# VHH binders against EKC/KEOPS complex subunit cgi121 (cgi121): the designs that were tried, part 73

Target 1, 174 residues: EKC/KEOPS complex subunit cgi121 (cgi121), of Schizosaccharomyces pombe (q9p7j3)
Amino acid sequence: MILPLFPETQVHVFVYENVSNCAAIHEQLISQNPIYDYAFLDAATILYKKQVYSAIIRALEDRRDEQMKTKTIHSEVILSLSPKTEISSAFRQFSMTKKSKNIVVVKIDSKLTEEEEFERLDKLVEGNRVEFSDEELQKLIDFKVLKKNYKLDPSTLENPLASILSSIALRGYS

## First folded at step 9 (VHH)

Design z108 (from z1 with S101D K102R Y103K Y104G; framework vhh_7yz9_2)
Fold by ESMFold2-Fast, scan of step 9:
Structure z108 (fold): chain B 174 residues (1-174), chain A 120 residues (1-120)
Amino acid sequence: as target 1 above (174 residues)
Amino acid sequence: QWQLVESGGGLVQAGGSLRLSCTASGFTFSSYAMGWYRQTAGNEREWVALITKSGSTTYADSVKGRFTISRDNAKNTVYLQMNSLKPEDTAVYYCTARSYDRKGPTEDYWGQGTPVTVSS
C-alpha cells in the first residue's frame, strides 16, 4: 500500500487466524531476531483497517520529525495504537503474546516485494492467512479488550471508529 | 560496566575452519539473546546468526549449513563455529547481546569486532 503523505514508504499488512506457534514467534521477537522485524499485534485489539493505517501514519510522522519514543519503526507502530504515551502500557495492550491465537503483522520499509514478504512470513507463522479487511478483523476482535484499551463508554461503543482514530492521532486520553 | 570481548579471528585458507568466541561481563548473560554480525568495508552490518535464551538458533541463508552458533552460560560465552569458509566470508565479525523489556526492544550491546580474512 501507498500512503499519500509517505508515497515512497512500502507498507504491507497481513492477518493470520488460528496461529499455533505464537510462543515460538514471541521467543524470536523478544530476542530481536532480525527476520522477525515486524510489528506483531494481537488481532483481539484491532477492529478496523483504518485503525492500523492511522497508527502507521502516526509512527511515520514521528520518525520524519525525529520524535520516535521507541527503538524501531515497528515498535513505534505498536506505541501509536495506544491512546497513552506510556510505552509499557502500549506493548502490554496491543502486542502479540505467547497465548495469542490471531495476529496482525505490519511491515514497513520492506526491501522485498509484497509476494516475497508473503512467502517469508508464511514460513514463520503457522496459521491461516486471511484478507486484511474490516469484515475479517471483526471476526477476530475482542470488544472487551477494545473497550478497555480505548476507554470506550456506552455512548461511543456502538460506533467507535471516530473515537479510536482521534485517540491514535492525539496519543493521549481521548 | 558491561563488555563483550571477541577472539578467534585471523587468516585462514578457503575451505578451512575458524571458531570465534565472545565473552560477556557486567550483565546477566543468561538473560540475553546472543548474535553475530559481520561487516565489510563500505557496507552495513549483515546479520549472521542468533541464539535465544533457550538455545534456539537461526542463521542467515548465506551461512546456513556452514556456521554453527552455540553458547555456554557457565562461561558467559557465545561461539561461532565457521566451516567451509569462502573468500566472501572475509569481514570484521561483531558479537551482540539483545534483550526485551516492558518497553519493547532494548538497545544492543556490541563488541569491538574481530577480523577474519579468508584467502584463496
Scores: ipSAE 0.722, ipTM 0.891, lowest interface PAE 1.1, mean pLDDT 90
Fold by OpenDDE, second read of step 10:
Structure z108 (fold): chain B 174 residues (1-174), chain A 120 residues (1-120)
Amino acid sequence: as target 1 above (174 residues)
Amino acid sequence: QWQLVESGGGLVQAGGSLRLSCTASGFTFSSYAMGWYRQTAGNEREWVALITKSGSTTYADSVKGRFTISRDNAKNTVYLQMNSLKPEDTAVYYCTARSYDRKGPTEDYWGQGTPVTVSS
């Protein structure tokens, strides 16, 4: 996948359900294993494709502008999902945990085709790949977590996407 | 040979001010983005402020309006002016230099940190 504003950067996004080895993956991330150079998101926190794309775009913009707050582009994606500037908060809110069951995996700067990247990632993730779509994401979302992460209220729940995108876009602008 | 040396930390009362300095050596200072992070015992290091090579600044929400990051390329120094300090600002503050390429930051260089304690 190529983003219009970043044609030089190939991005792939995968969704896995019923992942049995999140704990093992998490340990590898803590150990900074380069084989696990992805953004691993908890699918329970993701409702829309545009949510993920917005975070990716913001991370890429931060990199472009030399304003990354985190160490890696993938960690910046995680931060970019959050309405807060605190890295630890963002990770707690959106990053895959040992207890996660369903995950969204983002790869930035991929040199592989989507299929090739899938084959590579499939060796790391023990779960079932599903389509990266709003329909599939909606099956995996935890609305309680979503509401908490973005402080959604009855008024903003009428248009959650707008609220989420606004939160992402306006992070740090108060 | 790369060195970042922080200074200016200490004990200050709530509402007080401190100015941290970080002096760099061993690399071309003007070619790097600089930043301040802080860390408390048992917690991960959190970013506080960043200044790009061109002088553009960004701040964490928790310090926006109170802290100001600046740089003096002639002195190879980055500063953090901290005003209206709060007890929650207590931490060890670290200076970092970040190099960017097309693929993102290639390396982060850190100082040893300077402790800031804000008493209530």
Scores: ipSAE 0.553, ipTM 0.821, lowest interface PAE 0.9, mean pLDDT 93

Design z109 (from z1 with S56K Y104S T106V; framework vhh_7yz9_2)
Fold by ESMFold2-Fast, scan of step 9:
Structure z109 (fold): chain B 174 residues (1-174), chain A 120 residues (1-120)
Amino acid sequence: as target 1 above (174 residues)
Amino acid sequence: QWQLVESGGGLVQAGGSLRLSCTASGFTFSSYAMGWYRQTAGNEREWVALITKSGKTTYADSVKGRFTISRDNAKNTVYLQMNSLKPEDTAVYYCTARSYSKYSPVEDYWGQGTPVTVSS
């Protein structure tokens, strides 16, 4: 995938359903294991491809401008999904947990091809790969989680895309 | 005040072995994952090995099968057993302690480094 504002940046996004080893992955993530240097997101929090892309673009803008608030580009993607500027809140809201069942995995600046990243991730993730598409994401979303994370009211819940993208772009503060 | 103190580095011939030790103080060692990194002049630190707080281990491909990481929580010490050493293993080796608290990044601790030279 090529991003309009960052055409030289390699971005890969993978979706896995029915993951059985989330507790093992989570242990590696809290250990900051370099093999697991990806953004591991709970698919219950992601409704649209554009939601993920907007967070990636925001993270890359913050890196370009030397304004990252976290140590890695991948943790910055997790932060960037949140309408709040608080790191621990963003991780609680969007990061994969031991109890997650479906995950979205983002890799930025890979030195590997997409095929090589698939082979690597298939060794780390015990689940079924599905297409990164709005259709597949809509099967995995939890609307109660989405509503809480973005503070959506009933009127915006019927078509939340613009509200979600605005929340990501505004950085949660003026 | 936290502290990580490495020891065990030195000069060794290719095919030889060294055991590095890193002793921690000033924080709850058992709550942290422990790792080893190495650095050669002009290059960024590269990861070598990691042991989680539960004792699960992972290794960089370049050292897999030759190096073994282990920990002793009673002694607040992490070890790196280096076997079948190669000239390309020559580097300054750094000990690190790593943790995320409640899904939030926390301070990583680093030692001062211990030099390892492998002669051919």
Scores: ipSAE 0.477, ipTM 0.791, lowest interface PAE 2.4, mean pLDDT 88

Design z110 (from z1 with A33K S56R Y104G; framework vhh_7yz9_2)
Fold by OpenDDE, second read of step 10:
Structure z110 (fold): chain B 174 residues (1-174), chain A 120 residues (1-120)
Amino acid sequence: as target 1 above (174 residues)
Amino acid sequence: QWQLVESGGGLVQAGGSLRLSCTASGFTFSSYKMGWYRQTAGNEREWVALITKSGRTTYADSVKGRFTISRDNAKNTVYLQMNSLKPEDTAVYYCTARSYSKYGPTEDYWGQGTPVTVSS
């Protein structure tokens, strides 16, 4: 898919549920296996498509402006999800863990079609692909984690999107 | 209410040319990135060309060198000049308007489409 602000950059986002090999994937990420050049997110921390897109766009903007805080565009996406500036905190908050069951996978600068990328990724992820939609994300979210990550309170829980987007956008400015 | 109205589609012979137009209303045209997509029956809608607010263009590999996207903000219109048309270019072409703010939600508008048929 093409993002409005970055038409030259192809982005793909995939959602998997009931993933059995997150631990194995995690080990590959630690070893920096280039085959696993994706942003692997814990789906329990993602509620909206716009949350993901906002993070992607921020990461791309940081790259464009040569303001990346992390080494890779995918790690920057993970950082961009967080209201905190600490990279370690962002990863703890949003990245896939060995214990994750459901994940959101982001690919930046893909040279493949969505289907081709899926076929490639499907060899790495042992789980069920579901639609990247608010409806499906809503089924996978852990609201306790969401509330913690973005410091949501009862007044913002009715419509948390604005709070989430603001947190992402204003990271480093509060 | 917002509208995107495509025009210019039709039947053309291979090697021929068409110029599609999309006129927008009901929103601030200059604030949106415009684009063209196309779709054939049974297939997913595919990206063809995009143009940013500032006029920067990008094209799918399949149409590079043949298609040109442009915009006229004064007329709230985006164009797709299609040259050297091929039978594989046959599809319904859709105009799209997309906007995103770092601080707000993304908007995505679509036209009803205009059919393009390229005969061999």
Scores: ipSAE 0.008, ipTM 0.186, lowest interface PAE 12.1, mean pLDDT 91
Fold by ESMFold2-Fast, scan of step 9:
Structure z110 (fold): chain B 174 residues (1-174), chain A 120 residues (1-120)
Amino acid sequence: as target 1 above (174 residues)
Amino acid sequence: QWQLVESGGGLVQAGGSLRLSCTASGFTFSSYKMGWYRQTAGNEREWVALITKSGRTTYADSVKGRFTISRDNAKNTVYLQMNSLKPEDTAVYYCTARSYSKYGPTEDYWGQGTPVTVSS
């Protein structure tokens, strides 16, 4: 994907369902294995492509402006999904856990093509790759998790897009 | 083992100023990013200001232009100068020292909080 405000920044987003090895992946992330340098998100927290894109754009803006609060661009994407600016809360709310079943994986600044990244990730992730689309994400979302993370009431849950995007754009400015 | 001790909170009239201080012990202060968060009843802690190891600062939009964060590495102290205070600034203010790890809980050091009440 090419972002209009960041045309030199290569971005890839992958979605996997029915992942059986999340515990093993989580151990690799905790050990900071450089092969796993991606943002691994729990798909239960992601409803729209625009949600992920907004977090990526916010993270890239913070990097451009030398305002990153975390050590890596991938960690900054995770932070940027949160309406709150507390780093530990953002990771608890949006990161993949040992018990996750479906995941969204983001890669920024790849030296590889999308196809090469797919080949690499297919070796690391024991699950079924699906299209990064609103339709596929809607099959994987947990509305209870979404409601808690963005403080949505039942009326907002019927059309949460604007609320979610505003929360991401105004992170830390509430 | 480690401590963050906050001081300087209190009651102040709208338009007034307060200076909060936070003194750290038990870890290498100069190696940590320091910040101020605040919390009102029924809400989670929200970020106010951050200062990096090199002294670069960032601020929440709601306080930008009114609050200034600074640090004194020789005294192991971080400060928050709060000017032009508004009633909506009323909260308990928390000092934090953070190390950042990828995809894991941040190793957070937190103070006990200092209450600030801004009257109209």
Scores: ipSAE 0.000, ipTM 0.135, lowest interface PAE 14.7, mean pLDDT 83

Design zz1 (from z1 with S101D K102R Y104K P105G E107L; framework vhh_7yz9_2)
Fold by OpenDDE, second read of step 10:
Structure zz1 (fold): chain B 174 residues (1-174), chain A 120 residues (1-120)
Amino acid sequence: as target 1 above (174 residues)
Amino acid sequence: QWQLVESGGGLVQAGGSLRLSCTASGFTFSSYAMGWYRQTAGNEREWVALITKSGSTTYADSVKGRFTISRDNAKNTVYLQMNSLKPEDTAVYYCTARSYDRYKGTLDYWGQGTPVTVSS
């Protein structure tokens, strides 16, 4: 996938459900295993494709402007999902944990086709890939977590996209 | 051509155990993740357990610690050992083979189901 504003950057996003080895993946991330050079997100925190895309775009903008707050583009994606500026908070809010069951995996600067990247990632993730779509994401979302992460109220929960995107966009400005 | 045949269902008392089996045919069993779902009348199918082709397992919170999924690739069979059964476990249990397309995602194939009834 190519984003219009970043034509030289190839991005892939994958969704996995019923993942059995999140703990193992988490350990690899902690050890900074380069094979696991992805952003691993807890699917329970993701409701929309646009939410993910917005975070990716913000991360890429930060990189472009040499304003990254984190060490890697993938960690910046995780930070960019959060309305909070604290990196640790963002990771607690959105990053895959050892207890995660469903995950969204983002690859930035991929040199592979989507198919090739899938094959590579499929060796790392013990779960079932589902389509990256709002329909599939809404099956995996935890609204309690979503509400907490973005401080949504009952009125915004009916259509939280605008609130989510605003939170992402305005991080650090409110 | 894909076929899944469940067996082992029946009536059991609360606290009892039951072992379900699912025999697969028509595809390379060892290449696919296998799982169990259950469904009660009027409800959607609920995911119960999954075992990947590598043997890694996951469970629904409601059955974790009580149910164990396993597979025997030589017999093209997946099992669900159900211990400490509760009345709320009463359902028709379905075996599923999880195939996936690299673009379309997960594709499920189902058996006919086997009924499990847990009495109080």
Scores: ipSAE 0.000, ipTM 0.290, lowest interface PAE 10.9, mean pLDDT 91
Fold by ESMFold2-Fast, scan of step 9:
Structure zz1 (fold): chain B 174 residues (1-174), chain A 120 residues (1-120)
Amino acid sequence: as target 1 above (174 residues)
Amino acid sequence: QWQLVESGGGLVQAGGSLRLSCTASGFTFSSYAMGWYRQTAGNEREWVALITKSGSTTYADSVKGRFTISRDNAKNTVYLQMNSLKPEDTAVYYCTARSYDRYKGTLDYWGQGTPVTVSS
């Protein structure tokens, strides 16, 4: 995928359900294994494609402006999903855990095609790939997690898109 | 004070073997993943191998099948056994200890490097 504001940046997003090896993946992530240089998100936290794209755009803006708070662009995507600038909170809220079952995987600056990244990820992730679409994401979301992460009240929860996107775009400016 | 001290580098002929050692002090070795990187003149540091806390290993394609990484937590030491060495393996080899702390972000320690020269 090409983003209009960052046409030179190659971006791929993958969704996996029923992943059986999240504990193994998590160990590789905390080990900073270069092979696992992706943003691994818990799908329980992601409701819309636009939510992921907004976090990617914010991370790329922070990299462009030399304002990244984390060491890697992929960690910056995870931070950018959070309405707060506190790194530990963002990772607790959005990154995959050893107990995750469904995940969203983001790759930025890939030198590979989408098909080549699929071949690489198939070796790393033991699960079923599904389409990156609002329909598939809405099967995997946990609304209690979403409500807590974005501080949604019952009226906002009925149509949360604008609130979520605003939280991502305005992180650190309020 | 933390330290990572590499040893075992030197001159070896193509087809030969060397074992690099890296001994850690000043931090809880068993809590870190351990890795090896190498650097040749004019190039950026290249990842070689990694061993996790549980002992899971991964290797760069260029060394897979020839190099073996291992660790001994009782000795606070990580090893890189290098077999079937090629002139292209000539580099300064660096030991690294890797961890992620959710409050501090990434935690990386690096050694001073040990040179390896493979002659043809």
Scores: ipSAE 0.442, ipTM 0.783, lowest interface PAE 2.5, mean pLDDT 88

Design zz10 (framework vhh_7yz9_2)
Fold by ESMFold2-Fast, scan of step 9:
Structure zz10 (fold): chain B 174 residues (1-174), chain A 121 residues (1-121)
Amino acid sequence: as target 1 above (174 residues)
Amino acid sequence: QWQLVESGGGLVQAGGSLRLSCTASGFTFSSYAMGWYRQTAGNEREWVALITKSGSTTYADSVKGRFTISRDNAKNTVYLQMNSLKPEDTAVYYCVARSYDLRYPKTSDYWGQGTPVTVSS
C-alpha cells in the first residue's frame, strides 16, 4: 500500500474468516509475545478499507509527532480506530477477543514481503484468508457493533463512510 | 518490592550446555508470562524465548531446537536450558516478567539485571 504522507512505510493488511484459535492468539497478545506484533482487529468492527487506512495514517502521524499513547505502532492503530482517546475503550471496541471469529490483521514496518508475512501469519492463525476488500469486509461486519462504536443513527448507518472517517480523523476533538 | 534474580551464567566451551535460572519475588509469578532476551555489545536486545501463563512456549529461530524454556510456579522460577552452545550465543542474558496487557503503557514489566554467558571454542 501507498501512503502519500508516509511513502517509505511498509503496510500490510490481512483478513481471516472462520478463525478457530482466537483464544490462543489472545493469550499470546496479552503475554506480549514478539511473534504476535501485529494489530489484531475484530472484523465485526471494520466496514471499509478506508476505515483501516485512516487509523493507520493517524497512528503514523502520532508516531511522527511523538504523541503515541500506547507502547507500539500496532496498539496505536487500534486506539486510532476509536472516536475517543481512551485506550481501554478502544481495545474493548475494536481489538479481537477470545470469542472473535473473523479478524483483520495489520502489520506496519514489516521487514518481510506481503507473501512472507502471509506465510508467518498462516502459522499463527487457524482460519481462511480472504481478500482485503470492501466486498469481503461487508460480509464480516456487525452493523450493531459498528453503530454503537461510532454512535451512528439510522440515516447515517445506510451510508456511514464519511461519519466513520471524520470520527477517526477528529479523534480527541472537543 | 519486586525482584528477579538470575543465575547460572558463566564460561563454557562450544558444544557445551548451561542452565540459566531466574527466581522472582514480590509479585504473583504464576500470573505473568516469562521470557528471556539477550544482548551483545553494540547491539539491541533480542528476544530468545517466552513461556506463557498456561505453559505455552515459543522460541527465536536462532535457538529453536537447542534451547528449552520452562517454569516452576511452586519455586517462582523460570529456566533456560541451553544445549549445543555456539560462540554466537555469547551475550548477557536477561529474564523478563511480562505484565498481562495489550501493550498498555500503564502495566509494568519486570526485568532482571542480566547474567553473562561466554561461549569459547
Scores: ipSAE 0.447, ipTM 0.768, lowest interface PAE 2.2, mean pLDDT 87

Design zz11 (framework vhh_7yz9_2)
Fold by ESMFold2-Fast, scan of step 9:
Structure zz11 (fold): chain B 174 residues (1-174), chain A 121 residues (1-121)
Amino acid sequence: as target 1 above (174 residues)
Amino acid sequence: QWQLVESGGGLVQAGGSLRLSCTASGFTFSSYAMGWYRQTAGNEREWVALITKSGSTTYADSVKGRFTISRDNAKNTVYLQMNSLKPEDTAVYYCTARAYTKWGHRDEDYWGQGTPVTVSS
């Protein structure tokens, strides 16, 4: 996918359900293995495709403007999902953990095609790849986690998209 | 502040060996993962080898079995032993020190100035 404001930046997003090796993946991330240079998100925190793309756009804007708070574009995506600029809180809220079962994986600046990246990632993730769609994400979301992360009240929970996107765009004002 | 000083680069013939060293100062060396990257003209920096603070090692496929990364915490030094060198290994080699969060994301990133390695045919 090409983003209109970032036409030179290649973006790939993958969704995996029933992942059995999150602990092994987490170990590789802690080991700084560059083969695992992706944003690994807990799917329990993601409800919409637009949620992920808004965080990607915010991260790319911060990189363009030399305002990144983290050391990599992938960690900046994770931070950008959070309504606050506290790095540790954002990672605790949105990152994959050893106990995660369903994950969303983001790759930015890939030199590979989407098919090549898929083949590579399928070797790293022991789970079932599903379509990156609102329908599939809605099967994996934890609404209690979503509500807490974005401070949603019961009146907005039936259609939270605008509140989530506003929170991502206004990061730092919450 | 912090400093990473590389040494040991130079000219060597194919099939030869070199040992690169990188000495760190200004931070707690034993708390950092240490790595080596290399860059050839016209290309991005590519990862070569990594050693974690616990001593676990990982290598790029292109160097696996030929290169060995090691560390000496008492000397604040990381080493790259390069054996069976090939002309394709010609590059500027960079030392890096990285701290990570408990979520596995890089928090701090330090780089050396690089040391050139030329492997003749």
Scores: ipSAE 0.017, ipTM 0.415, lowest interface PAE 6.2, mean pLDDT 86

Design zz12 (from z1 with Y100F S101D Y104T P105R T106G E107L; framework vhh_7yz9_2)
Fold by ESMFold2-Fast, scan of step 9:
Formats: C-alpha cells, structure tokens, sequence
Structure zz12 (fold): chain B 174 residues (1-174), chain A 120 residues (1-120)
C-alpha cells in the first residue's frame, strides 16, 4: 500500500477472526522472537482502516525524526494508537492479549510480498483471515473498549473518526 | 552484576559438530527466553535460535534440522548443539537473554561471543 509522505515504505495489514492460539502468540511476543516482528493488535480496539494508517504514519514520522520511544517500528505503531505517550498504558489498551479472539496484524518494511507475508502469518496464526476493510473491522470492534481508550463521550460515538485521528496525530502536544 | 558466559567454540571440520554453552548469573534465568545470534565481519548479527521460558523452540531457516537449542534451568545454562556444520556457519556466536515482559522495554542481556570456525 501507498501511504501519504512514505510512498517507498512497504506496509501490509492483515485481519484475523476466531484466533485460537493467541496465548501461544503472546508468549512469542514477550520472548521477543524475531519471527513475530509484527504489530499484533486486539481487533476490539480498531474501528477504521484510517485509524491503523494514522498510527503507522505517526510511527514512521517519529522514526524519520529520530523520536521513537520504543525499540521497534512495530511497537511504535502500538504506542501511536494511544492518545497518550505512556508506553505501558498503550500496550494495555491496544496490544493483543492471551484472551484476544480477533486481531489486526501490521508489518512495516517487509522484504516480502503481501502474499508471502500471508503465507508466513498463516503458519503463526490459527484463525480465519478476513478483508482489511471498515466493514469487517466494524464486526470485531468493542465500542466500550474504543470509548475508554479514546475517552469518547456519547456525542462523539456517533461519528468518532475525526476524534480518533486527532488523538493519534496530536498525542504529546497540548 | 549480570553475566552471560559463552563456551564451546573453536575450529571444526565441515560435517562435524560443536556444542555451545552459555551460563547466566545475576538474574532469574528461568524467567527469560534464551537465544543465539551469530555475526560475521562486516555484517549485522543474524538470529539463529530461540527457546522460550516454557521450552518452545524456533530456528532460522538456515540452521533448521541441523541445530538444536535446549536449556537447563537448574544449571542456568542454554545450549546450542550444532550438527552437520558448513563453512557458512563460521561466525562469532552470541548468547542473549530476553526479558519476560513487554517486548518494547524489556531487559536484554548479551554475552561477549564465542568464535566458531568451520574449515572445508
């Protein structure tokens, strides 16, 4: 995919539902296994494709400007979804957990094609891949989680996109 | 205060075997994933193998089927059994411990490295 301001950066995003091995994946992530160098997000926290793209763009901007707060570009994506700069809070809010059922997986700087990454991920993730689309994401979102993570009031819940994107873009600046 | 001490490197002929050991001190070994990386001159460190806290193992494609990683928590030691060695396996081998916490701010420990030379 082509991203505004980063057209040379290879980005792949995958969505899996009904994942049965999240505990095993989580163990590999905590072990910092290089094979699992992806951003594994809980799909309960993601409502829009633009939400994911905005976090990716922010992470890439922070890397370009030498302002990354985490060890990898993938962990920086997870941090960038949060309206705060607090690393532990961001991972509690957005990362896949042992109890997750549906996940969004982001790969940045892949040397592989999208199909090759899918074949690799198919060996790691025991679930059903679905299209990365707003329609599919809306089936997996937990609105209570979304509201809590972005501090949305009832009026913004009708159309939360602008509020979410502003939270991602403006974190750390007030 | 913490240490990772590698041993077992040396010169071996192609087709031979070596067993590398890495003994840890100064932290709770059983709580960490343990791994091996290798480096040749002018290149970045290449991941070789990992064993998790629970004993799950993964390997780089280049060594799969030839190398075996294992651990002995009673001895605070991780091992790399290297079989069917090839000249391309010539490198300095590094032991690493990965913290059992979030992969963004975990403590990572590294050994000093042990050289392995495989002659043809």
Amino acid sequence: as target 1 above (174 residues)
Amino acid sequence: QWQLVESGGGLVQAGGSLRLSCTASGFTFSSYAMGWYRQTAGNEREWVALITKSGSTTYADSVKGRFTISRDNAKNTVYLQMNSLKPEDTAVYYCTARSFDKYTRGLDYWGQGTPVTVSS
Scores: ipSAE 0.477, ipTM 0.786, lowest interface PAE 2.2, mean pLDDT 87

Design zz13 (framework vhh_7yz9_2)
Fold by ESMFold2-Fast, scan of step 9:
Structure zz13 (fold): chain B 174 residues (1-174), chain A 121 residues (1-121)
Amino acid sequence: as target 1 above (174 residues)
Amino acid sequence: QWQLVESGGGLVQAGGSLRLSCTASGFTFSSYAMGWYRQTAGNEREWVALITKSGSTTYADSVKGRFTISRDNAKNTVYLQMNSLKPEDTAVYYCTARSYSPRYDKTEDYWGQGTPVTVSS
């Protein structure tokens, strides 16, 4: 996908449901295995495509401005989903865990096509790929988790998009 | 003081085999992921292979099917068995130990001094 502010940056987003090997993936991530250089998100935390894109844009802006707080662009995406600049909290809130069942995977700066990245991920992830769409994401979200991560009250839960995007864009200022 | 000491490098003919060893001291070897990197003139270090605490292995595409990484926790040693060697495998090979981090963006990596491998055509 092309981003208006970063037209030369290659971005791929994949969604997997019913993943059976999250514990194995998690061990590879905490071992800093280079082949797993992706942002692995728990789909229970993602409601909209725009939520993921907003975090990607914020991470790319921080990289452009030499203001990254993490060591990789993919870790910066995870941080950028959080309403705070506290790295450990962001990872607890949004990263895939060994108990995750559905995941969203982000790749930035790939030298591979979307098809080639999918082929690589299909070897790493034991699950079913679904379309990256609001409709599919709504099947995988956990509203209790979403409410906690973005501090949503019952009135904003009915239409949380603007609140979520504002939290991502204004991270650290509220 | 921590140390990683590599051995087993040398000169070998194309198609041959070498077994690299890396012995660790000064830290709890079994708690670390162990890996191999290599560096050729004018290039940054290239990742070759990784083995996790549980023994799960992964390889760079350039060596997959030819190289095998393994570990012996009783000996505090990680190995790289290199088969079907090619001239382009000529490099200095470095052993690395990586601490586990739940954030996976903050590690203190230990590095060996490197062992040279030369593959003649």
Scores: ipSAE 0.434, ipTM 0.758, lowest interface PAE 2.6, mean pLDDT 88

